# Designs tried in a protein design chat: VHH binders against q09150. Part 4

Target 1, 302 residues: q09150
Amino acid sequence: MRKEYLVSHIEENAHQADIYSLNVVAGNLWSASGDSKIKKWSIGDAEHSLVEEIDTPHKLGVHHLATSLDENVVVSCGFGQDVYVWNPETNEFRDLGNNAQHPSECWSSCISPDGQTIAFTSVDGRIAVWDNPSDCKISELDTKGKFGLCIDYSPNGRFIVSGHQTGQLFLISTETGRLFHVLSGHTSPVRSVAFSPGSTLLAAAGDSKMITIYDVLSGDQVGQLRGHAAWIFAVAFNPVGDLLLSADVEGKIKIWDIDTMECISTQSETDGAIWAVAWYKNGFIVAGADKSIRWYRAAATE

## First folded at step 19 (VHH)

Design r39
Fold by OpenDDE, fold request of step 23:
Structure r39 (fold): chain B 302 residues (1-302), chain A 119 residues (1-119)
Amino acid sequence: as target 1 above (302 residues)
Amino acid sequence: EVQLVESGGGLVQPGGSLTLSCAASGFTVSINALAWYRQAPGKKRELVAGITRGGSTYYADSVKGRFTISRDNAKNSVYLQMNSLRAEDTAVYYCAAYSYLRQSPSDYWGQGTLVTVSS
């Protein structure tokens, strides 16, 4: 069944550079940009007004952002392979990269639902899990040089998944700290991974222009979503878990029905790359190369 | 992939000025930041200056007030204007590009250009 979505709001020039990351938490939208700024936007008001602007210490821009559910921990990864943890209460940044024990060359990060664990991928193929705020390493998996491009923490806190340049996904159990599955299905870089709200499914997409859906526990492929004509850089499940949102470098946005594995909506309002997507309420948000934040709402029909 | 080619290095007297240029080719559309590094003999490579696509700039403390980084997106180029040069600025200067389309562990670096400040 087809669904119609309408643009409800466009925040032009939301940032001064590309927007690479979007997180919806606690009724707010967090955005991170190549301009080295992190911004917080209101979801509740129709204008989606700017709530907070954070000048990060990143020297060369930010491309990954992870925010705890309580918004008390903000982790950012920069192009300089620098990583910071921001405390909104104190407005302090902790430089994790300067610690001798902390892995360098971090690329992506995620935070546990309780905010006590932070996981990172590195350019040299390590997946490291750290305790926050003690900065003690809990575990580390070395993929032996496979660039980790993306990472996600399961909502139930039991799993961490990372996508790598080889197309492989590494699923790690947080209970044991050990590798739970190596998931195949891609042979090109995986740019985005996302757990379903129930932590039962996992979506992975990237340069293959295809989205693969996995069963988390069995590691089996449940489905493959085909339709994008360009590299996919973002995937996200809706809060219910029955829809998947994806976007590619040509600005195409697709919504997929997870039950039927069919595309039920395509948006193409922009020709610029979309780097990040997020769900809010019954709509969704996208951002990318055009420096705008575009808000969509479900049409009254269907 | 992105290719970077530096130019403009050379010999200059203390107090003199020099402008470095770096031209990027390849997948340049996705380059968020361009930067200049330098490595002096016996020292580690250090970030000298960086500039994001939006124009945000960073400078090492040692070069603040003396060096200016700029970029021309239309030409896919980055420049480093170096004024009031000092002997300690002597180094091989490298151009670096940072792209979100990165697929491999390798950063994009130029071959470097030598800057020698000497009387």
Scores: ipSAE 0.753, ipTM 0.896, lowest interface PAE 0.6, mean pLDDT 94
Fold by ESMFold2, fold request of step 23:
Structure r39 (fold): chain B 302 residues (1-302), chain A 119 residues (1-119)
Amino acid sequence: as target 1 above (302 residues)
Amino acid sequence: EVQLVESGGGLVQPGGSLTLSCAASGFTVSINALAWYRQAPGKKRELVAGITRGGSTYYADSVKGRFTISRDNAKNSVYLQMNSLRAEDTAVYYCAAYSYLRQSPSDYWGQGTLVTVSS
């Protein structure tokens, strides 16, 4: 069933370079950019005003950002192969790139909902799980050189999933610290993974131009969503978990009904790559190569 | 096919100047950052200078005030103006490019251009 979303606000040139990461937490939108800045934007007003601009120590830009639910712990990864963990209230950055126990070429990171553990992918294929309070490595999975491009922490805190340049996904149980499933289905780089809010499903997408949906506990593939004509760099479940948002490098945005596995909306308001997507209360947000943040709301609200 | 091509290296006297250039081609989307690294004989490769698409720059302490990096986003080209050169600047200089579309464990690197500073 077709559903329409309309642009409600555009923040043009929100950053001076591509916007690679978006995160909605505690009433704010966080954006991270190749200009080495992280910015916070208010969700609660129609202008979505800039709340804070953070000059990061990243040398060559920021491409991944993760926040704890309480906004007390932030992890950011940059093109200069640097990783920082910091408290946004103080903006005191801890450089993890020099720690002998940390992978030297970290690419993507995620953080547990309570901020106590951090997980990283690396270029050399290690997936490291790190205890934030003690600054110590808890566990590591060696994928034998498979570049880890994306990673997510389940909302219930029980699982971590990573997506790799080979198309493989590694699902790790946080309770055991061990590999739970290896998920197949992609044969090209996986660029984005996301858990559903109930932590029962996960979605994976990338250069295969398709999205696979997996049941977390069984590891079974339960759906394939086809329709994108270009590489998919971002997927996100809505807060209810019945819709999935996806975006590709040609500027196409699609919304999928998870119960039917059907595309119910396609939007196309930019020609450039969309690197990041997020849901908020009444709609969704996209950002990418045009350096702008676009806010969408559903056309029919009840 | 992604290619980075350096030019401008050569022999120069102490106190002299050189300009290095690097052209990047074969990228389907924009390059986020361009950088110069150098590797002296028997030493590790080190980041000398970097510049983001937004214009932010980074310089190693050993070259700050003497080297200037700039880029032309339309041409995907980066330049390194090297002034007040010293013998310790002798190295092979490499261009590197950073893209979010990266698919492999290796970043994008040029083959290098030799800079020799000697009397």
Scores: ipSAE 0.643, ipTM 0.819, lowest interface PAE 1.3, mean pLDDT 88
Fold by OpenDDE, fold request of step 23:
Structure r39 (fold): chain B 302 residues (1-302), chain A 119 residues (1-119)
Amino acid sequence: as target 1 above (302 residues)
Amino acid sequence: EVQLVESGGGLVQPGGSLTLSCAASGFTVSINALAWYRQAPGKKRELVAGITRGGSTYYADSVKGRFTISRDNAKNSVYLQMNSLRAEDTAVYYCAAYSYLRQSPSDYWGQGTLVTVSS
């Protein structure tokens, strides 16, 4: 069944450059931009006011952001291959890029829900898992030069998945530190991966313009979502796990019913690329090339 | 084919000025950041200056107040105005381009232009 969404708020010029990452955690929206700033916005406030602006030490912009559930640990990746782990309370930044013990040329990162484990993909195809704050390497997988473009940590803390330039997904068990599955289904770069809230499903999308849904335990493809006409750069499950949000470089936003594997809503208010999406309450948020943060709410149902 | 072409390098006396230019072509996607690096003989390559698409700039401490980076988004070009040049600024200067839409491990780099500061 079709579902209607309405624009509820637009924060124009939220950043001075493209917004590449959005994270909703603990009632706040975190945004990261090519302007080298990270911002925190209020979800509970009707105006979604700016709560905090962080001047990061990133030199050439930020393109990836991950936060722990308690907001005590933040990991950011920037252009120029600089990576920082920091505490928002103290604003103390730990430079991982210049530490010989840490992976170099990192591109994407994720953090465990409890903030005790951080994982990275690298441009040269490594997937490295580190303990925080001890900075001890837990495990590493070398894909032999396959650029890791995206990574996600399962909500139950049991799995890490990364998407790569070849279209392959590498699913790693955090219990064993070993490769659990190599998932196929794409033959072009995977730009975004996301676990469902129950950690039972995995969504992957990218330059194939298609979204593939996987069963995490079996590794089986359970669905393919077709409808986008451009590269997909963001996917996210809603908190209940029955809907999937996606966005592409032409500014198309789609909502998918996971049970029926059908598109139930399409939004096209912008023609600019959308790089990031996030759910909040019964609505969602998008951001991208137009430098705005756009908030949507579900229309009232009869 | 993606190509970055540097120009403007040469020999200059200490205290002199020089302007480097870099033209990026062959891109089918937007460039998010442009930067200048340099590598002196026997030294590691270092970031000299960077500029985001939004206009945010970075400068190495060694060049602050002397160098100015600017960009023309319409031309996909980046410039480095170098004033009060010193002998230690002698290096091969490289232009780099960064894109969120990259598909390969390879960065986009120019071939470099030599800047020699000598009396």
Scores: ipSAE 0.786, ipTM 0.906, lowest interface PAE 0.6, mean pLDDT 94
Fold by OpenDDE, fold request of step 23:
Structure r39 (fold): chain B 302 residues (1-302), chain A 119 residues (1-119)
Amino acid sequence: as target 1 above (302 residues)
Amino acid sequence: EVQLVESGGGLVQPGGSLTLSCAASGFTVSINALAWYRQAPGKKRELVAGITRGGSTYYADSVKGRFTISRDNAKNSVYLQMNSLRAEDTAVYYCAAYSYLRQSPSDYWGQGTLVTVSS
């Protein structure tokens, strides 16, 4: 089975540096870049016009961005190991780095569906869960030096998963704050993790050039998706959960059928690294080293 | 292997100028940000200046108007032009590189170069 996608729009020079994060929330696209800017783009507009540009207090660029479903909370992680929580309503940035309990060298972040919990990974291997907006630490798991490269919050709010340099995934129960599973299957850094919309599956990918699909509750490996020839930096389930989007550092984009575990589409319009991907409607968005935001739509016959 | 090599440090009189250079190598892709830090005796290491790949710059308040950071993306090199140097600028200056392709807890730092401002 094959599926055809077409480039529908390219926003050239969307940022002045690499774009490392994309989030589709509440009908908007959020992008974060190494230029220390966060931007909001219109999805409903055919031209996908710029809606808002935020000059962040990040000194050395932004590489991770998490946005609550209601867009009331935006968390950004920067290369200087600085972390900020932004309130779009007040336009205030809270500096979490000044908190003595904050993990050193935070790297990635995710937000609970209700926006009340923020989780972080750190370079030194800690997974910390914080209450928002009190900025009180709820729980912390120490992996003992295993660099946490990525993190995601399950849509049902019950789980947090992080990917680490060892290839391990740590699945944490938000109810207990304790480790639920340690998932194996990779032996190299995991760069991206993503829950399915129903929170039943988990996808993980990274330097192994492979995507592993896990059953969240059992922790069992359901499948492995092979086909990428380079490190994978982004994976995302579509809203229905039947497709998975992935992208690698050589600019290859792949769409996978979750039922068959087969690649049904490959895009190769760029040779630059793609760092971030996101679904919107029946299409998807990618961004990376070429500083552009590229929009794709399913072919009309599909 | 990733390496950062600083150069240009030395002794200079107050009011003098000095240019530091740092060459980063061993990266598979271009570095997002390059920065200069300094550590004076008995003080914490502090960010002096930073520059993103896109050219966005940051300066500590203490060096604004006196120091200029620049970079060569093709060479993954960063420079720090220091003018109107003061005694309080005396420190070991470190170059740092930041990459999204980081795989380990170790930062990418140079060995440092000593800058001494004294009459």
Scores: ipSAE 0.767, ipTM 0.898, lowest interface PAE 0.6, mean pLDDT 94

Design r39
Fold by ESMFold2, look of step 20:
Structure r39 (fold): chain B 302 residues (1-302), chain A 119 residues (1-119)
Amino acid sequence: as target 1 above (302 residues)
Amino acid sequence: EVQLVESGGGLVQPGGSLTLSCAASGFTVSINALAWYRQAPGKKRELVAGITRGGSTYYADSVKGRFTISRDNAKNSVYLQMNSLRAEDTAVYYCAAYSYLRQSPSDYWGQGTLVTVSS
């Protein structure tokens, strides 16, 4: 069944530069921007009021943000190749560049749901897994120079997946620290990866303009979602896991039914690239090059 | 063709001023940040100053209060106003650009412009 979504709120100029990352956790929206700020917004009121503005130590802007489920551990990556782990309650930032074990030239990061484990990609193709409490490296996979553009941690804590400039994906078991699958299907940079909430599927998208769906345990491709006419920089499963949200650099937003592999909604944006998407209870949120956060609500169905 | 072109280097006396310019061309993608680096003989290249698309700035401790970075987003240009120059500011200065659409392991760099501070 087709679904309609309507813009319910626009926070114009939410940041002073592009917004590259959105994360919904614990009733808040977190946004990260090329202005070197991270902002926290309330989901629970109609105005989606600004709760907190964080002036980060990132020198050249923030482009990746991940949070633990309890909001007590945040990891952020910036254009200056800097990465920080920090506690939002205290705003005490730990610069991982002070530890010789972190990957050189980190690009993207993720964190386990419980905040105990952090993983990073690097420009030179390393994927490092880091124990947060002890501040030490657990393991590292060397992909032989394949620039790691995106990374995600499965909600069940068992897997990490990274997407690379070559189109390859590396699926790593967190328990063993070993490579579980190498996933093929893309021949162009992979810009976004996401696990389904049940951790049984993952989606990968990027410059190929398509979205590939994989079964995590088998490594098999189980679907391909086509319809975008531009590079896809963001994908996200909804909390139930039956819908996928995607957005491209020309402002198109699509909703896909994962059971049928069909597009059920398209929103057309003309204000530039959408870099980040997130689901919330009443719809979805997008942000990108126009520096604004746009909130969409599902229209009632008859 | 992507290109960064620096200008404005030269010889100045201690206490003098220079303005460095960098024009970025051939980018089909947005530039989030522009920065100036410098490399003195025998030293590693260091970040001197950076400016984001939104106007947030960074300065190395050694240049705070003496150097000012600015950018013109319409021209994709960045400027470094260098005041109260000292002998230790002698270096080759490089312009760099950062983009989220990056596909390559290497960042974008200019060829450099020499600044010499001496009597």
Scores: ipSAE 0.655, ipTM 0.823, lowest interface PAE 1.3, mean pLDDT 88
Fold by OpenDDE, look of step 20:
Structure r39 (fold): chain B 302 residues (1-302), chain A 119 residues (1-119)
Amino acid sequence: as target 1 above (302 residues)
Amino acid sequence: EVQLVESGGGLVQPGGSLTLSCAASGFTVSINALAWYRQAPGKKRELVAGITRGGSTYYADSVKGRFTISRDNAKNSVYLQMNSLRAEDTAVYYCAAYSYLRQSPSDYWGQGTLVTVSS
C-alpha cells in the first residue's frame, strides 16, 4: 500500500548548525545541534512554536540527546567528549564527563523508560549502564575497542541495544546485565538502532545502506529493507509499530511497511543529510544538515 | 577522511602576538567543529579553543581574553590569534576536526606547530 506524506511545516534555521538528534516525548519535540544548543518545540500547535532554548556548556556541539518519557531527565553527548545530565524543569545539569567515575569517551546515550537508568556507548567500545541520579555504574560490557555509534533502550525496559563500527549489534539484558545477543547482518558501521513499541522487533541501519529487522528474543533476522542509496543515519518505528521511518545522508526519507518489508513512501525535498527522525501523532519529523526541522503529515486522501 | 595542516608557529617574546592557521582538506563538509589543542613538555594535551560550525566558541580559562579562534568555511580553515603571550603558552599546538561521520575512535589531528615564548 502506497502512502503519501506532505510537508506540513518547516522551521527554517531551527538551529545555527546541523541538527543531529530529535526526540518526541510528552507532546514535545526536543532537538540538539552542533551549535551546542538544545531546544524544545511544541507539537500541539500548528506553528510548532519554540518552548525552550538551552544554551549548553558543550564546547564543540551536541550530537546525541536522550530524553526520558516524563521529561524529567535529559542526557546530552557532545563532540568534546563531554556529557551532561539535565533537569529540564530547572535547567540544572550534572557534568558526567569530568566525573572520574564516568568514561570521558561517551558517544551515545539512552534512558530507561522509568528514567532511573542511563546507558552509554563509548568511542573505545564500552557499553555502560548507570543508575540515575546516583551516578553509580550498574554494569559494563567491553567490546574491546569497537566504537559504539548508537544505542537504544527498549520500551519495556528489558533490553539495551548498541550499534558499532564493525556492524555488530550488542543486545544486553537489563535484568541480568549480561549480553543477550550479538546480532550480525552488517559489516559496516551501524549508525542507528530502534526498538519497536512492543519491544519485539529491533531495526538497525548504517553505512551498509540497508535496514535489518531482528526479532529481539530469538535474535533472528526477520527481514532486510533495501532501497536507500546512501548511508542511513536514522531509523524509528511509529507508535503502532507497523511502519518504520528512515533517512540517509543524501536527504532521502523512506517509510517502510514492517509487515510486507516494502517501501511505501519516499521523500526527497532536501539534498542535505538527514541526521535525525522522529514520529509524532500526526506524522513524522526530520532534521539534519540544512538546519531546519521539517514536519510531515499523512495526506488527507489516504 | 580529513587532513589538517597547521602553520604559523615560531619564537616570540613575552607579550608578543602570533597567529596560527590550520587548513583542512578532504571531506570537510562533514566537520562540525574545529579546535586548537596544545601540549607542553611533560604535560597532557589540553583543549585551548574551539569553534562550532554555528560560530559558538570555547576558550580555556588560561587563554580567555588573550586568544581568539575564528574559522573561514570558504577556505576550510581555522585560526588562532594569540595575544599577550606568556612563557607558559609554550607548547606544540595542534589543530583538530570533529565530524559526525567518524567511523573510528580517532579524531582528525594535524601534525602540530611549535610555539615558543621566550625572552
Scores: ipSAE 0.821, ipTM 0.921, lowest interface PAE 0.6, mean pLDDT 94
Fold by ESMFold2, fold request of step 23:
Structure r39 (fold): chain B 302 residues (1-302), chain A 119 residues (1-119)
Amino acid sequence: as target 1 above (302 residues)
Amino acid sequence: EVQLVESGGGLVQPGGSLTLSCAASGFTVSINALAWYRQAPGKKRELVAGITRGGSTYYADSVKGRFTISRDNAKNSVYLQMNSLRAEDTAVYYCAAYSYLRQSPSDYWGQGTLVTVSS
């Protein structure tokens, strides 16, 4: 059964600057912005009320945010290569940039669902995996200078994938800490990667304006999703794994049916870039350059 | 090609003031934040002040209350008003620009402008 989606709520000026990252976890939406704030919003009420506003120690804004499944660990990266691990119970930020083992020039981060492992990619192309409890690096992959723009942790906890300026993707086994596959197909910067909820597929998109779907275990490309006319900065699978959400820097939002590999909805509410997308139980959420959070809900079927 | 051009450096006596300017040009992508760094002889480059497109500012403790950063979003320009200058402010000052749309491994940097605070 096909679903249509309509805007259900717009939080205008939810932040004072671009909203670069969204995460849905434990009944909350987390947002991170160039205003150096992280905010939590309720998913369960129709107004999606602000739950908490966090001033961060980030100097030049927050552009990447990851949250553990239980909301106990948050990791954030900002311009100027600030990297912090945050404890939501205390609002205590641990500055990873002052650790002697700090990866140089971190850009993007992800965290395992249970919060025990954090991974970073960097401008110099190193992908570092950290044990959160001990605050120590436990493995590292050297991509030989390939700037890493995005990274994701599989829901089953067994894989990390990073996307790079060269178009390559590096898929790492967390059990071994070693490279599992190098995925080709993109020749332009990859801006967003996402695992499916079953951890069997992953999607990658970026400046090629194309979305590529890979089988995780084989490393084979199993689909291409074409239709965006601008750089794609965000992709996300829905919780079932049968739909993919994508958004581009010209404000286009597309929903794709993964079984057929076809676009089933295109939405455009703004001309500004959309930097981040997320699914929730009743629909999806987007945010970007216009500083607003837009909530969409599934419409009734015909 | 992206270019950052600094100006306004020079020799000034302690207690004096200078205004640094940085003009950004050649961008095919938007600039999300602008910053001033400085590097004194024998020291690492340090972030002095930063400002986002939305107007949020940061200042290092060593300059807070004496320096003011501002930007003109229409011109992609950033300014650093430096008051009550001290000998320890002597450094080469660099303009930096940050873009979320960056396609290269390097952030954008200017050539630097020398500020010398000396009697």
Scores: ipSAE 0.668, ipTM 0.833, lowest interface PAE 1.2, mean pLDDT 88
Fold by ESMFold2, fold request of step 23:
Structure r39 (fold): chain B 302 residues (1-302), chain A 119 residues (1-119)
Amino acid sequence: as target 1 above (302 residues)
Amino acid sequence: EVQLVESGGGLVQPGGSLTLSCAASGFTVSINALAWYRQAPGKKRELVAGITRGGSTYYADSVKGRFTISRDNAKNSVYLQMNSLRAEDTAVYYCAAYSYLRQSPSDYWGQGTLVTVSS
């Protein structure tokens, strides 16, 4: 199947530096940038107006952002390994980088859907799970020095997956706090992981230029999506779970049909790296090195 | 081979000035931020100043108004102008580079350049 997507809106220079992270939640797009700002944008209109600009205490920019479903808990990670947890309703920032119990070399983070649990990857290969209300570590997996580059929390709250420099993925049960599967298939750094909305599949992609699809419960590889010619830094399932969006460091955007494992759309409207992708009701959103946010909609067929 | 090379350190009297330079070479990926850190004897390394690819800057409170960081993105070079130097600024100064595309567990660090503020 072939689908056509068209750019419906471009917010040029949406940030003053690269945009590394996007998250769609509660009717807003959140963007995080190397300019040390986080911005909220309206999804509900064609202009996608700026709703809020947040000056963060990050010293060297923000490269990872996670939000709870209700937008009440935000975790952000920056260059220099600054880490904050905060409630944007109150703008109360909690500095996690200086707490002796927090990972001192955090790279990426994710939040459970209800905001109660936060998980981190680290440069030294620890994967830590924290209880947000008590600010205490619940559990930790030591991968013995495997730099953790990306992490995601399953929508059903039962699993955490991290992707690492070695190509390995570590799938952790949140019910037990223990390793559930080690997933192989990549031999190069994994830059992005994502659970399907039903929490039954996960996708992993990175420097191997391929995307591997795994069945969460069995740990089996169920598909491999090939077609990117450059490192893949972002993958995301759509809300239905039948499509996967991917983007690479040369500006190529691909949409994949998960039932057939085939590429059904390729977009190539920017030369710069795309660091982040997200789905919304009418299409998808990308951002990256050109400092712009690009909104795409499916072409009208009526 | 990735290299960060600091220069410009030395002995200076209180109230004096120095300019530190750091040249980054051998990167096959873009550098997203450059920073200067310092480490005085017996103390932890601290971030002194940083600058992003977009030109945003950070300064530690102890150096605000006295130090200025600047960046040449075409050369991946960073400079630290240090004015009104004090004895407490005595330290080894290190250049660091940050890349979102890195493939290794560590950020990139130079070997350091010594700044001594003493008469």
Scores: ipSAE 0.620, ipTM 0.814, lowest interface PAE 1.3, mean pLDDT 88

